# VH-VL binders against Probable inactive ribonuclease-like protein 13 (RNASE13), part 6

Target 1, 136 residues: Probable inactive ribonuclease-like protein 13 (RNASE13), of Homo sapiens (Human) (q5gan3)
Amino acid sequence: MDIKMQIGSRNFYTLSIDYPRVNYPKGFRGYCNGLMSYMRGKMQNSDCPKIHYVIHAPWKAIQKFCKYSDSFCENYNEYCTLTQDSLPITVCSLSHQQPPTSCYYNSTLTNQKLYLLCSRKYEADPIGIAGLYSGI
Below, E stands for the ipSAE of ESMFold2; O stands for the ipSAE of OpenDDE; V2 stands for 0.75 times the mean of E and O plus 0.25 times the DockQ between their complexes.

## First folded at step 1 (VH-VL)

Design r10 (framework fv_romlusevimab; at its last look DockQ between E and O 0.05; V2 from the best seeds 0.00; counts 0 for: pae E 14.5 > 2, placed apart)
Fold by ESMFold2-Fast, scan of step 1:
Structure r10 (fold): chain C 136 residues (1-136), chain A 125 residues (1-125), chain B 108 residues (1-108)
Amino acid sequence: as target 1 above (136 residues)
Amino acid sequence: QVQLVQSGSELKKPGASVKVSCKASGYTFTDYAMNWVRQAPGQGLEWMGWINTNTGNPTYAQGFTGRFVFSLDTSVSTASLQISSLKAEDTAVYYCARETYTVYFWGSTYYFDYWGQGTTVTVSS
Amino acid sequence: SYVLTQPPSVSVAPGKTARITCGGNNIGSKSVHWYQQKPGQAPVLVIYYDSDRPSGIPERFSGSNSGNTATLTISGVEAGDEADYYCQVWDSSSDHYVFGGGTKLTVL
């Protein structure tokens, strides 16, 4: 279970990597609501993001994609790469919220390529997801 | 609570060395990078570089190589800045600053969320 | 190599709105952070990621960033807001932080 991570990758690992995918009891009202409850407990002053992505793949596989991150994504101010393989991903979409405390999400499980953000500052490790590849 | 406590002010002669320390508390020291920032009297903030507290690797900004050394003692959660062969132009307040990052699915960004109180280094004859 | 330009000073009357600009080539594509420094004190983060406020910073502080200009806006300015303000970006292409030259806000 020894996982080697750079400082900048730790938050990405805890918030966006879930492998193997956890099953939440019915009381959590779906995967994303269960996950977001956990994440909000770990984050300080975080807003309800409109969209959140979770990758269901081993950390080592995700790290591999960033070793050839040769494109710069201007909108994200980071180097980025499109994964060569489609990956199992859960898309958490905000359906409604009651400020300041309650956020409710829809869960969609999909399998597709994605754009990874790779930090040259932290030894080219993955630090985030820029988006999903739609093919159009 | 997160705190960065720096060592006391120093008065040194040209050619001497000084070591400024920055002791962290209230968080896991190795989870956050530490940056150093200089501010000469009456001047703005000048980034000197950073040290990766997980790997121990320092990175220096242009102009802060050779005489400036960043180091760590993880057993006491302390980052240190050593300046050798002191010159009058090194007279400044030196700050340590904790680097955090915000990571969203659409991007990442790096900034300083906590700062030490500053250490005044005065170089005079 | 990347440069951030701030006006050296801005004056505003109490209760009015102050706007401090930070100019940079395509700065709207970068994340801008703002620090407040009062005389004899360490800087304090007041805005990060263009417009987000840390816990404890009043909602009077807001930020924006588009095109070639980022702006820190302080509404209902109080005497206690008198300070130097610095903008900052991380430039991933060069692996360095860049600070603006600082703007002295005077409340008259």
Scores: ipSAE 0.012, ipTM 0.621, lowest interface PAE 8.8, mean pLDDT 83
Fold by ESMFold2, look of step 2:
Structure r10 (fold): chain C 136 residues (1-136), chain A 125 residues (1-125), chain B 108 residues (1-108)
Amino acid sequence: as target 1 above (136 residues)
Amino acid sequence: QVQLVQSGSELKKPGASVKVSCKASGYTFTDYAMNWVRQAPGQGLEWMGWINTNTGNPTYAQGFTGRFVFSLDTSVSTASLQISSLKAEDTAVYYCARETYTVYFWGSTYYFDYWGQGTTVTVSS
Amino acid sequence: SYVLTQPPSVSVAPGKTARITCGGNNIGSKSVHWYQQKPGQAPVLVIYYDSDRPSGIPERFSGSNSGNTATLTISGVEAGDEADYYCQVWDSSSDHYVFGGGTKLTVL
């Protein structure tokens, strides 16, 4: 399977939305490690993604940001929009080097706006995240 | 300014040992894996393996598991390759190379963005 | 295990286009990286992920990858492009990086 072709709203919903967020006992460090292991298995990929974002908001609330995408993100060849509201997000950050047998992720909870990728300019589905908003 | 500076050339007899060092600067050493690559005279590049600079865990390519040892001194941002029981066929240039990656929606890809200048090891009777 | 095959040499006139191939079984499913090595020097990355250029590499360097063949293309070839060129992949089944045998580019 050509990994470069795996984009779409189904994968985005499955891998990037977790609402309500699963609770873990204090001292448990498996959220991002479990999620990223599932993602690699699902995508049939041995590489360790350096970053992944998980949004903790209802799918319907996220979908509404793609009703109108006022920008085109050349780096991703997709329509994009900056969310009007800050969202609760877990950032899964790679803390180890290749290969995948040592993929270790840190989890960071944050609340901020993000750039959504949208499947088209109008009445679209969210299909990915281009990044977090870093203002002044 | 990323730099990888390797130790100087070595002339050794068969059966001796050698240690090649690779000192990194200009970046956080433990954020990037270090790879070792061999190039025999007039030959192509041969991947020897890598070391996880955060955990110290090495991985060796097939054929490099016995006499070759990767190690670290993270206090001075240095990776080392030790070769024991040297043979004439170990005559080569040895490179260290920093592994980096680019993230895409569907995964990541890994490649070598900076290389040391190479260390020539010559083994002769 | 996984093998990458490159032609041993390619000759191109100055100002013309050089194409250096890297053959491998289903290489189109892998990410291909290309390194340039001038005589007596360390390798330098010129293409990563099939077609992306690191900063400082001229636009005349480009790449493609599909099926069983990846290709490094150098348009407007200059004498300074004379070098050995190596393709590289990560093979997940062996957990090994694999280099091609190298291609010597000569500018005649």
Scores: ipSAE 0.000, ipTM 0.548, lowest interface PAE 14.5, mean pLDDT 82
Fold by OpenDDE, look of step 2:
Structure r10 (fold): chain C 136 residues (1-136), chain A 125 residues (1-125), chain B 108 residues (1-108)
Amino acid sequence: as target 1 above (136 residues)
Amino acid sequence: QVQLVQSGSELKKPGASVKVSCKASGYTFTDYAMNWVRQAPGQGLEWMGWINTNTGNPTYAQGFTGRFVFSLDTSVSTASLQISSLKAEDTAVYYCARETYTVYFWGSTYYFDYWGQGTTVTVSS
Amino acid sequence: SYVLTQPPSVSVAPGKTARITCGGNNIGSKSVHWYQQKPGQAPVLVIYYDSDRPSGIPERFSGSNSGNTATLTISGVEAGDEADYYCQVWDSSSDHYVFGGGTKLTVL
């Protein structure tokens, strides 16, 4: 695995993998609010992403899905794959009501199949999430 | 603080070999990929490939396989480009460039944030 | 292979706004980076990820990217801005970095 792939995978792991899922005390602004604040800091971008997915599964389990990926997702300019199994995820959705200086998100915990972006065509690692499987 | 310092200008005969070095400082050398970019006189920038500074694994762009070799000496935080069987068309300025990245929720993009000062290689009979 | 197309030259008067375009098929779906290269010097990153500025780059430099065209905009152009400017993308299909042909910005 080359360094770029490693970097991509590490970033994905850092921003989109939380296993086991972290618990926050009462009064915390929310799982997604905290996570997205961190993400925005890493991205060095003040914009509020509309949606973000966090996977709560072991990294090794997630890696398996990209191992034999051979599909190219034109919209993302990356190779991609659909997870064969549903994974526990937190969906962070941008709220319609936004504070002036931060991004506010709703958190939804669910189990879904995911479209994963893969680092390369074969023997790849996950580097991103393109979206949820909707049966299409 | 981050610096990439390349070796000096080279004048070579056709068929000879040259080795250009790029010494990195101000950061952890093995944390960032190193890329090589060629610029022929009066021409644009041309990406040659990159090397994994952690594993030493090189990847060459199309057109830069065979005579071009990327290598490392991690003990001195140095990446090197060797060109063998030099040709006149190899006359160019060669740059090393540190690769960095920007994170997105769906992936990452990569670009060059620091460059060496360039090494002029002139191949002339 | 993916190709980026830049105009070979752009001229602008001091204090005016320069716009340097970078054309590519569906380039809006890619992240475009821009480099400034002054004569006899190494390239310097001036814009990354379409519109983000590295530390030390003046706010006069901005970028946009949509459709088939990315644009580097330099407002209030100064004599010191005279340089070659290169757009760049990462093409995941070929696993290659791709540079535009470069645009020479002349300050009149």
Scores: ipSAE 0.018, ipTM 0.654, lowest interface PAE 7.0, mean pLDDT 88
ESMFold2 (binder alone), look of step 2: mean pLDDT 95; pTM 0.960

Design r12 (framework fv_romlusevimab)
Fold by ESMFold2-Fast, scan of step 1:
Structure r12 (fold): chain C 136 residues (1-136), chain A 125 residues (1-125), chain B 108 residues (1-108)
Amino acid sequence: as target 1 above (136 residues)
Amino acid sequence: QVQLVQSGSELKKPGASVKVSCKASGYTFTSYAMNWVRQAPGQGLEWMGWINTNTGNPTYAQGFTGRFVFSLDTSVSTASLQISSLKAEDTAVYYCARDHEYFWSDSYYYYMDVWGQGTTVTVSS
Amino acid sequence: SYVLTQPPSVSVAPGKTARITCGGNNIGSKSVHWYQQKPGQAPVLVIYDDSDRPSGIPERFSGSNSGNTATLTISGVEAGDEADYYCQVWDSSSDHYVFGGGTKLTVL
């Protein structure tokens, strides 16, 4: 396994896979505000991404989708595949921010197919989410 | 503000059915699974199972298959427990409780962070 | 299947420290959570993930978990602490919540 692939897969696992889904009972306004605050603090990242996706499924199940990455996503410069199954996923969408330190997110729990970014064409590991496939 | 409010006590005869409801407020109902827990008189807490509030899929603990049915009405943020063919041994306080799920790369665990007040179901002749 | 063992009762004088144990095979490898249940009331989460307190729970409540024993410690015990206390784990091998049998704390 390539070192860059290992780092990318580990970051994806840490930041975008949450199974079973954690709850944030202490003062957070919903799942995404808790998660995004935790991630920004832990990574020492002050950015407020406009959208973030979290998959609520076991890592082993997600890895199987990258066994054969049947397309290349030019805008991400990565191989990608559409999941054959719908997955439970939380969409964290930026509602507003009070610069520089505060980000506020809406949490939407949904069950959709999605485009996974894969580290290579064959026998790859998931490294990100390109977007959702809603059929629209 | 986060609350689970359950329906009132029930007195039933053996063979009847009962439906216990649990109305959630103050949070996004479909973002948390709902547990059902039973406590017979003078006994401890007994986990009955849980329901995925997003998909509606129930999971029952051993001993609670068949006569016990978990259901949802997401339009009113309500989970329900129905018990059919009631027996004297069903006499208990039934609780709904919100599931807290924790997962990161090193571990996962579950606990119940918010509980309903309980519904007493008494089955007697 | 996995079993949690608690003493059925513990007695303590006001102002002293109560210790309630929860025994389980290799329980130190699991996360232990504790609930307080006063007579006629619903359970209330008082400790989660071995030692963390939810908002509103006094600092007198603390927890530990190592080896085969988890412990709930209540310092400076008050009459209002009289309750049944339950420990709980999630058993991943059976996909089940497991509760201890409960311990009745009596403050004399």
Scores: ipSAE 0.000, ipTM 0.522, lowest interface PAE 14.9, mean pLDDT 82

Design r13 (from r1 with heavy chain D99V R100G G101L Y102E S105Y S106W G107S Y108E Y109G; framework fv_romlusevimab)
Fold by ESMFold2-Fast, scan of step 1:
Structure r13 (fold): chain C 136 residues (1-136), chain A 123 residues (1-123), chain B 108 residues (1-108)
Amino acid sequence: as target 1 above (136 residues)
Amino acid sequence: QVQLVQSGSELKKPGASVKVSCKASGYTFTSYAMNWVRQAPGQGLEWMGWINTNTGNPTYAQGFTGRFVFSLDTSVSTASLQISSLKAEDTAVYYCARVGLEYDYWSEGFDYWGQGTTVTVSS
Amino acid sequence: SYVLTQPPSVSVAPGKTARITCGGNNIGSKSVHWYQQKPGQAPVLVIYYDSDRPSGIPERFSGSNSGNTATLTISGVEAGDEADYYCQVWDSSSDHYVFGGGTKLTVL
């Protein structure tokens, strides 16, 4: 599954890691609207995810948490780990107030521990976020 | 548990006004837009428009401007539809419905509906 | 203004498969939602985004959407499926939701 893991980690890096945090022009109406617009365009995907998490930390710091991931998250069918340290995270929450095709988001910057999804290999790379430790 | 509860049936004379309310519970009211749908006797469903529950900004379908007003009272999680200068053609069941889907990333479908409010206009 | 066309009625014997169509210009480029309405009751969402089912909706209900026609398919039809069925789309050109005229499904 080495190729699948490489693709998964690359996508995770591209879509869920932003360090240092980028500033979007005011016309985007905030961080998440700029990011989600970019993400949808890049993937040629018109879907509006209800929630999306972005970590504002260096890739090497994030990789470190998956180094010894032996816990299995059955709901995601992947190995997982809780980060030992809180990380700066932006939570992008879909606003259901706009036309469905417009994908308008609220941006919330927070500092929390999170559950990382790791590849099935020992010392694997992160491939996703299962959720925040506080349950949001 | 998500629930939308509407006010009771109304019998009005032409020229009067009516206010139909829709009380939401079981979710964060200001996170989901509220839609209004009309159904005349023996007819199909007709979309009237929606209201942004966070800003209070309404959007009306063509044909439902002027006499129709969408409003909110966020303190009691209630959306309302007011129809002024009632005509016989306004006789219908009026539904509120939220846009959104639990557990889903896509919010285009109407996942929860009120039970409907019958408005009868006759002289 | 965008228009969705449904047959006014469809009849099917119990245990057979019913197919209800929803016609629209280039409807395959849009997302179609389907509602079931029983007499005296509010509509219930039975299919969203062309083919997905909300929790609690039996897998006998399925949908498809391509070209100019979307279809709601109900396999192994039961007496309790007798209802009016409506298709719905969001029309981005007008910023409006559009409903089809509805189809009365009769189980003989």
Scores: ipSAE 0.006, ipTM 0.543, lowest interface PAE 12.8, mean pLDDT 81

Design r14 (framework fv_romlusevimab)
Fold by ESMFold2-Fast, scan of step 1:
Structure r14 (fold): chain C 136 residues (1-136), chain A 122 residues (1-122), chain B 108 residues (1-108)
Amino acid sequence: as target 1 above (136 residues)
Amino acid sequence: QVQLVQSGSELKKPGASVKVSCKASGYTFTNYAMNWVRQAPGQGLEWMGWINTNTGNPTYAQGFTGRFVFSLDTSVSTASLQISSLKAEDTAVYYCARDQYSYDTWGYFDYWGQGTTVTVSS
Amino acid sequence: SYVLTQPPSVSVAPGKTARITCGGNNIGSKSVHWYQQKPGQAPVLVIYDDSDRPSGIPERFSGSNSGNTATLTISGVEAGDEADYYCQVWDSSSDHYVFGGGTKLTVL
């Protein structure tokens, strides 16, 4: 459990937090294409995820939300919480892929609350994003 | 600036219900959890639980399940504690307290309501 | 469940130093907070995160926490310091806040 907490939080920080937002070289054809290429290299993963979220806020600002991780997100089998603040987020959506491993993404920048996945109930670390909040 | 103002004292008969309210002002209500603390006459502080003001999810300490209900009305920045089927041993001062946290440590109670005295007698 | 042990009472002469202890298994690995409560009043935070003072709390109040004992130290004690003092921690194993039993400080 402690190992899961440490590994999940570290990966989330590396793959889903980008502050200040980095500019990728022109050859990558946009923010998400650059980021997703980096992620595949970092994780040694040839998969093309359909959706990936990136938060553009300091780690300390994000980490605090999981101190109140009192809900359970059954679809992810993890604890979760809704952020108190709207955050700047880039949504990377898979547009198409070509064998063997080429993935092409659309980049959309938005500001909204999100559901964070947390390593445990209360006093936890962020380990992922379950989804974006669509207010009523 | 930051204030937690609780409802007035209550005198109730055994078996009745009571609702204690805690109105917050001077900060964004949903950014801080609200704790409930009980203090029986001449006794120490006893943590009852807390409510996540953003989600509305309550967490109860052992001994405060069943008859005790934490709730919110975010439109008026108010947290409430309801006690049903009142017993003599529920006679106490009930406090609400704001949970202040840092990025590096767990929370502490930086602001407290003035307390609501609930007396159960017949 | 996790238990915090405080002496029921401590007596001190004006101008002297009062030390109020809070005992707990491996409490030095936790963050300890201290509250002052005067008769008929709500508690007031006097120390948080082991040794930090909120704005408005005099420098006479200090805290420490190591091993199995946390200590609230009040130097140059004044009559107005007479109150009940409570220590508090978050216990991650039970996901609960735990209060000590309280210490009545009497200034003679």
Scores: ipSAE 0.006, ipTM 0.566, lowest interface PAE 12.8, mean pLDDT 83

Design r15 (framework fv_romlusevimab)
Fold by ESMFold2-Fast, scan of step 1:
Structure r15 (fold): chain C 136 residues (1-136), chain A 129 residues (1-129), chain B 108 residues (1-108)
Amino acid sequence: as target 1 above (136 residues)
Amino acid sequence: QVQLVQSGSELKKPGASVKVSCKASGYTFTSYAMNWVRQAPGQGLEWMGWINTNTGNPTYAQGFTGRFVFSLDTSVSTASLQISSLKAEDTAVYYCARDLSEYYDFWSGYYTPYYFDYWGQGTTVTVSS
Amino acid sequence: SYVLTQPPSVSVAPGKTARITCGGNNIGSKSVHWYQQKPGQAPVLVIYYDSDRPSGIPERFSGSNSGNTATLTISGVEAGDEADYYCQVWDSSSDHYVFGGGTKLTVL
């Protein structure tokens, strides 16, 4: 099956989906330090994001969630949906940084629902993650 | 192309043991998990558990620990179910079915479940005196 | 343990639409798969991830899932659709697959 994506979906796929989950080579202390180093190489600025989410599921399964994108997430100015299932997610949290260059991350593997950002209302493509579902 | 071929029917006495095999072909055996499903006469489908074909680690549903053992022989792409100390209640058709359950972390065993796209033809096990 | 509830039987006339329900607490937050089983045969996947069809399954088969009920819909029912139908979900709280009790579809 060939995946066709918009620019927004392509960036989301590249930066926030890792399936099957990759094992980084020796030299990286933890999954997130390897991944975030790779991502900084792809970005135009060298900022250390405070938090980053990575979903470990096939694109087709993730893409399906945005067919129900009838809610609007005002903080992101995008349509959004709560995932139907809990998904395996790695949470990369900035532990500390030594300005300007070095960023160190904690890696936490979890299984929970999340809010996906979708490219439009109904039958849309995933373009980002708004946050994790708190259940409260 | 993808096939799951199970061993033939078995007629056993109470207290005996039986081994049902499921031979896979047409795909990379260790890339898909193997599930076992039981169906008693006139009853519905009951999930028994699954085995990770890459690691050999089994997971059993409640009620299927003890007498039931899932195993593999990866050299011949075969998964097996062994039932010991057979009882009349074990009379059923036993199915193997594959799904794509990915192992996300070597240390933690995190998995993403899927669906059963291919099934074996079933093996009838009859336990009677 | 998570439980899926299906009606034991559904009867439908040829050419009409059959609807088979699968009830579960907050099932709309889960992905539902559907299997068809004809007498003496292994089950066959007919719907996966609520509404997707495998290659070879007629477009008369469709699915939906919201709230506490998932539904398998078979339009223009044919005699060959007579079978038992099972819904299935993954219960993330127990890390187990769960099947519904099955529904016997009779085509009169």
Scores: ipSAE 0.000, ipTM 0.506, lowest interface PAE 17.1, mean pLDDT 80

Design r2 (from r1 with heavy chain D99E R100G G101Y Y102D Y103F D104W S106G G107Y Y109T; framework fv_romlusevimab)
Fold by ESMFold2-Fast, scan of step 1:
Structure r2 (fold): chain C 136 residues (1-136), chain A 123 residues (1-123), chain B 108 residues (1-108)
Amino acid sequence: as target 1 above (136 residues)
Amino acid sequence: QVQLVQSGSELKKPGASVKVSCKASGYTFTSYAMNWVRQAPGQGLEWMGWINTNTGNPTYAQGFTGRFVFSLDTSVSTASLQISSLKAEDTAVYYCAREGYDFWSGYYTFDYWGQGTTVTVSS
Amino acid sequence: SYVLTQPPSVSVAPGKTARITCGGNNIGSKSVHWYQQKPGQAPVLVIYYDSDRPSGIPERFSGSNSGNTATLTISGVEAGDEADYYCQVWDSSSDHYVFGGGTKLTVL
């Protein structure tokens, strides 16, 4: 249990937190194309995820939301919480793909509440994003 | 809930062809890639390639081009492997395996496997 | 072509710790997955992302990955752990999955 929490939190931090938001070179054709290209390599997979979320806030600000993780998200088999505050989020949405070589993403910057997945009930660490409160 | 059910064993003569099917259920078929893995008697696992279930595009590992064809029938959530001009060296158990996404790690893994289809090529 | 090297066999007494290695050039920069295969059965994922366990896999199973060697560690080995174990990586440079040759774990 502790090891799953630790790994999930580390991976979430690495792949879904980007603060301050990095500016990718023009050759990457925007934020999400640069990020998702990097992530596909790091994830050791050639498939194109249809959606990915990135939070642009300090890790400590994100951690505080899982202090009150009292709901259970059955479809993820994890505890979860709705953030009290709106956060700056980039939504990477798959526009089209030419597998296995390329995935093309639209980048949408939004400020809204989201459902965080937490490692346990109360006093937990964030391990993922279940979705956005208002959707894409 | 998630299941991959493969077709039954086959006994074939050299030069014949065989089609192994893998029927998926319990998930959206076109959301996850399907991989094929071969295991000759007493040997290890050998990755043959994958097929994108959304586009139908196959990718073959070195050594599995030409005689091996991956295909789909999305209307029945089935992936198929066809082997033509069978050789004795094709005798093996053939597995289909789903590339499932684990949100904890952010990685796709072979999270569900078919039970395997034994193909025996002999005269 | 990327190659993963595993010892062909490892023997361990019940209750002891088994260590199965997977060697590869700069494998520590890749994500290693481990599969258990018992005779006549399909493989089962036992470790993913170097060290994470799927639901239902006992805490006795753990993994590590650094430098040129990944390791699957099984503590308090039980007779039911007797199986073939395979490591696997995705080689992003060739867009191919690569399996190790497999290690037969014998519990005696």
Scores: ipSAE 0.000, ipTM 0.511, lowest interface PAE 15.5, mean pLDDT 81

Design r3 (from r1 with heavy chain R100L Y103D D104I S105L S106T; framework fv_romlusevimab)
Fold by ESMFold2-Fast, scan of step 1:
Structure r3 (fold): chain C 136 residues (1-136), chain A 123 residues (1-123), chain B 108 residues (1-108)
Amino acid sequence: as target 1 above (136 residues)
Amino acid sequence: QVQLVQSGSELKKPGASVKVSCKASGYTFTSYAMNWVRQAPGQGLEWMGWINTNTGNPTYAQGFTGRFVFSLDTSVSTASLQISSLKAEDTAVYYCARDLGYDILTGYYFDYWGQGTTVTVSS
Amino acid sequence: SYVLTQPPSVSVAPGKTARITCGGNNIGSKSVHWYQQKPGQAPVLVIYYDSDRPSGIPERFSGSNSGNTATLTISGVEAGDEADYYCQVWDSSSDHYVFGGGTKLTVL
């Protein structure tokens, strides 16, 4: 559901890429509360996504990972690839909600490899994040 | 100080092409998207599309595909709009405008605009 | 395709309050931005994110947005406020910026 909100490369670029990481947005408490409020408004989405990811790296650095998408992620119906590098990421996790209007999020900063969704197999644009790499 | 400076006015005949440039200064060019907005005489503002200044990838609004091309020269912090096979209906003021969507979460708006370039297409 | 509707013109006497509306389906769930354009000049951002003012914009300018209508309010109108005003949103369904048709504010 959070992935489905990241349709197209511009949507991913706007909602999931933030570099350099901006300070606290005006009128909001905490990074994720600000971002998720804008995202819900933009997507006309009245539900509260449980998880959203934001990458703090230049778009050019992220786009290079979709130069060749070596896998197809059937559950997302998209091409996908694991990033070769760990990237600075903010994880926005839903802490509680007061329906229909309010969603409250925790912000967690981490540095991890992730699975990118790519628009096509070759010379593609990133269009979403399938998940974080949790392997050992 | 952020500044967008556009090229001078153009007078062209139908069938010609024109290139409008927009030179940015006072910020990191590749950190912000550049948008193009058109205004025909006596008409309102019309969004034409944007170009990703980091990747060079353009996106065109409906009605601005084919004859309209967005491009960049990042070495001189310049975005350009080329219109080919000019028609009288292309007569307008063309604006470049910076999109804050990269670095600012409130940024679904245009905070800085070029002064505009008048393109007149007449026989 | 998402559409923003503005009245084509609004007239107001100096010192009075002008209200310029921007209608759109469920616009209250979107962020609305407002631009002022004087003849022969580029647009200038006067309100962003429904109600915030950029540095240099007088406190006379304010905005609101709820339901199907956003409103730009200019109190104590001055002759120098005479201009065209445009509302603007981002339409997530098409990944497009959408402008209203514009409102000509005449100060008599």
Scores: ipSAE 0.005, ipTM 0.517, lowest interface PAE 13.2, mean pLDDT 81

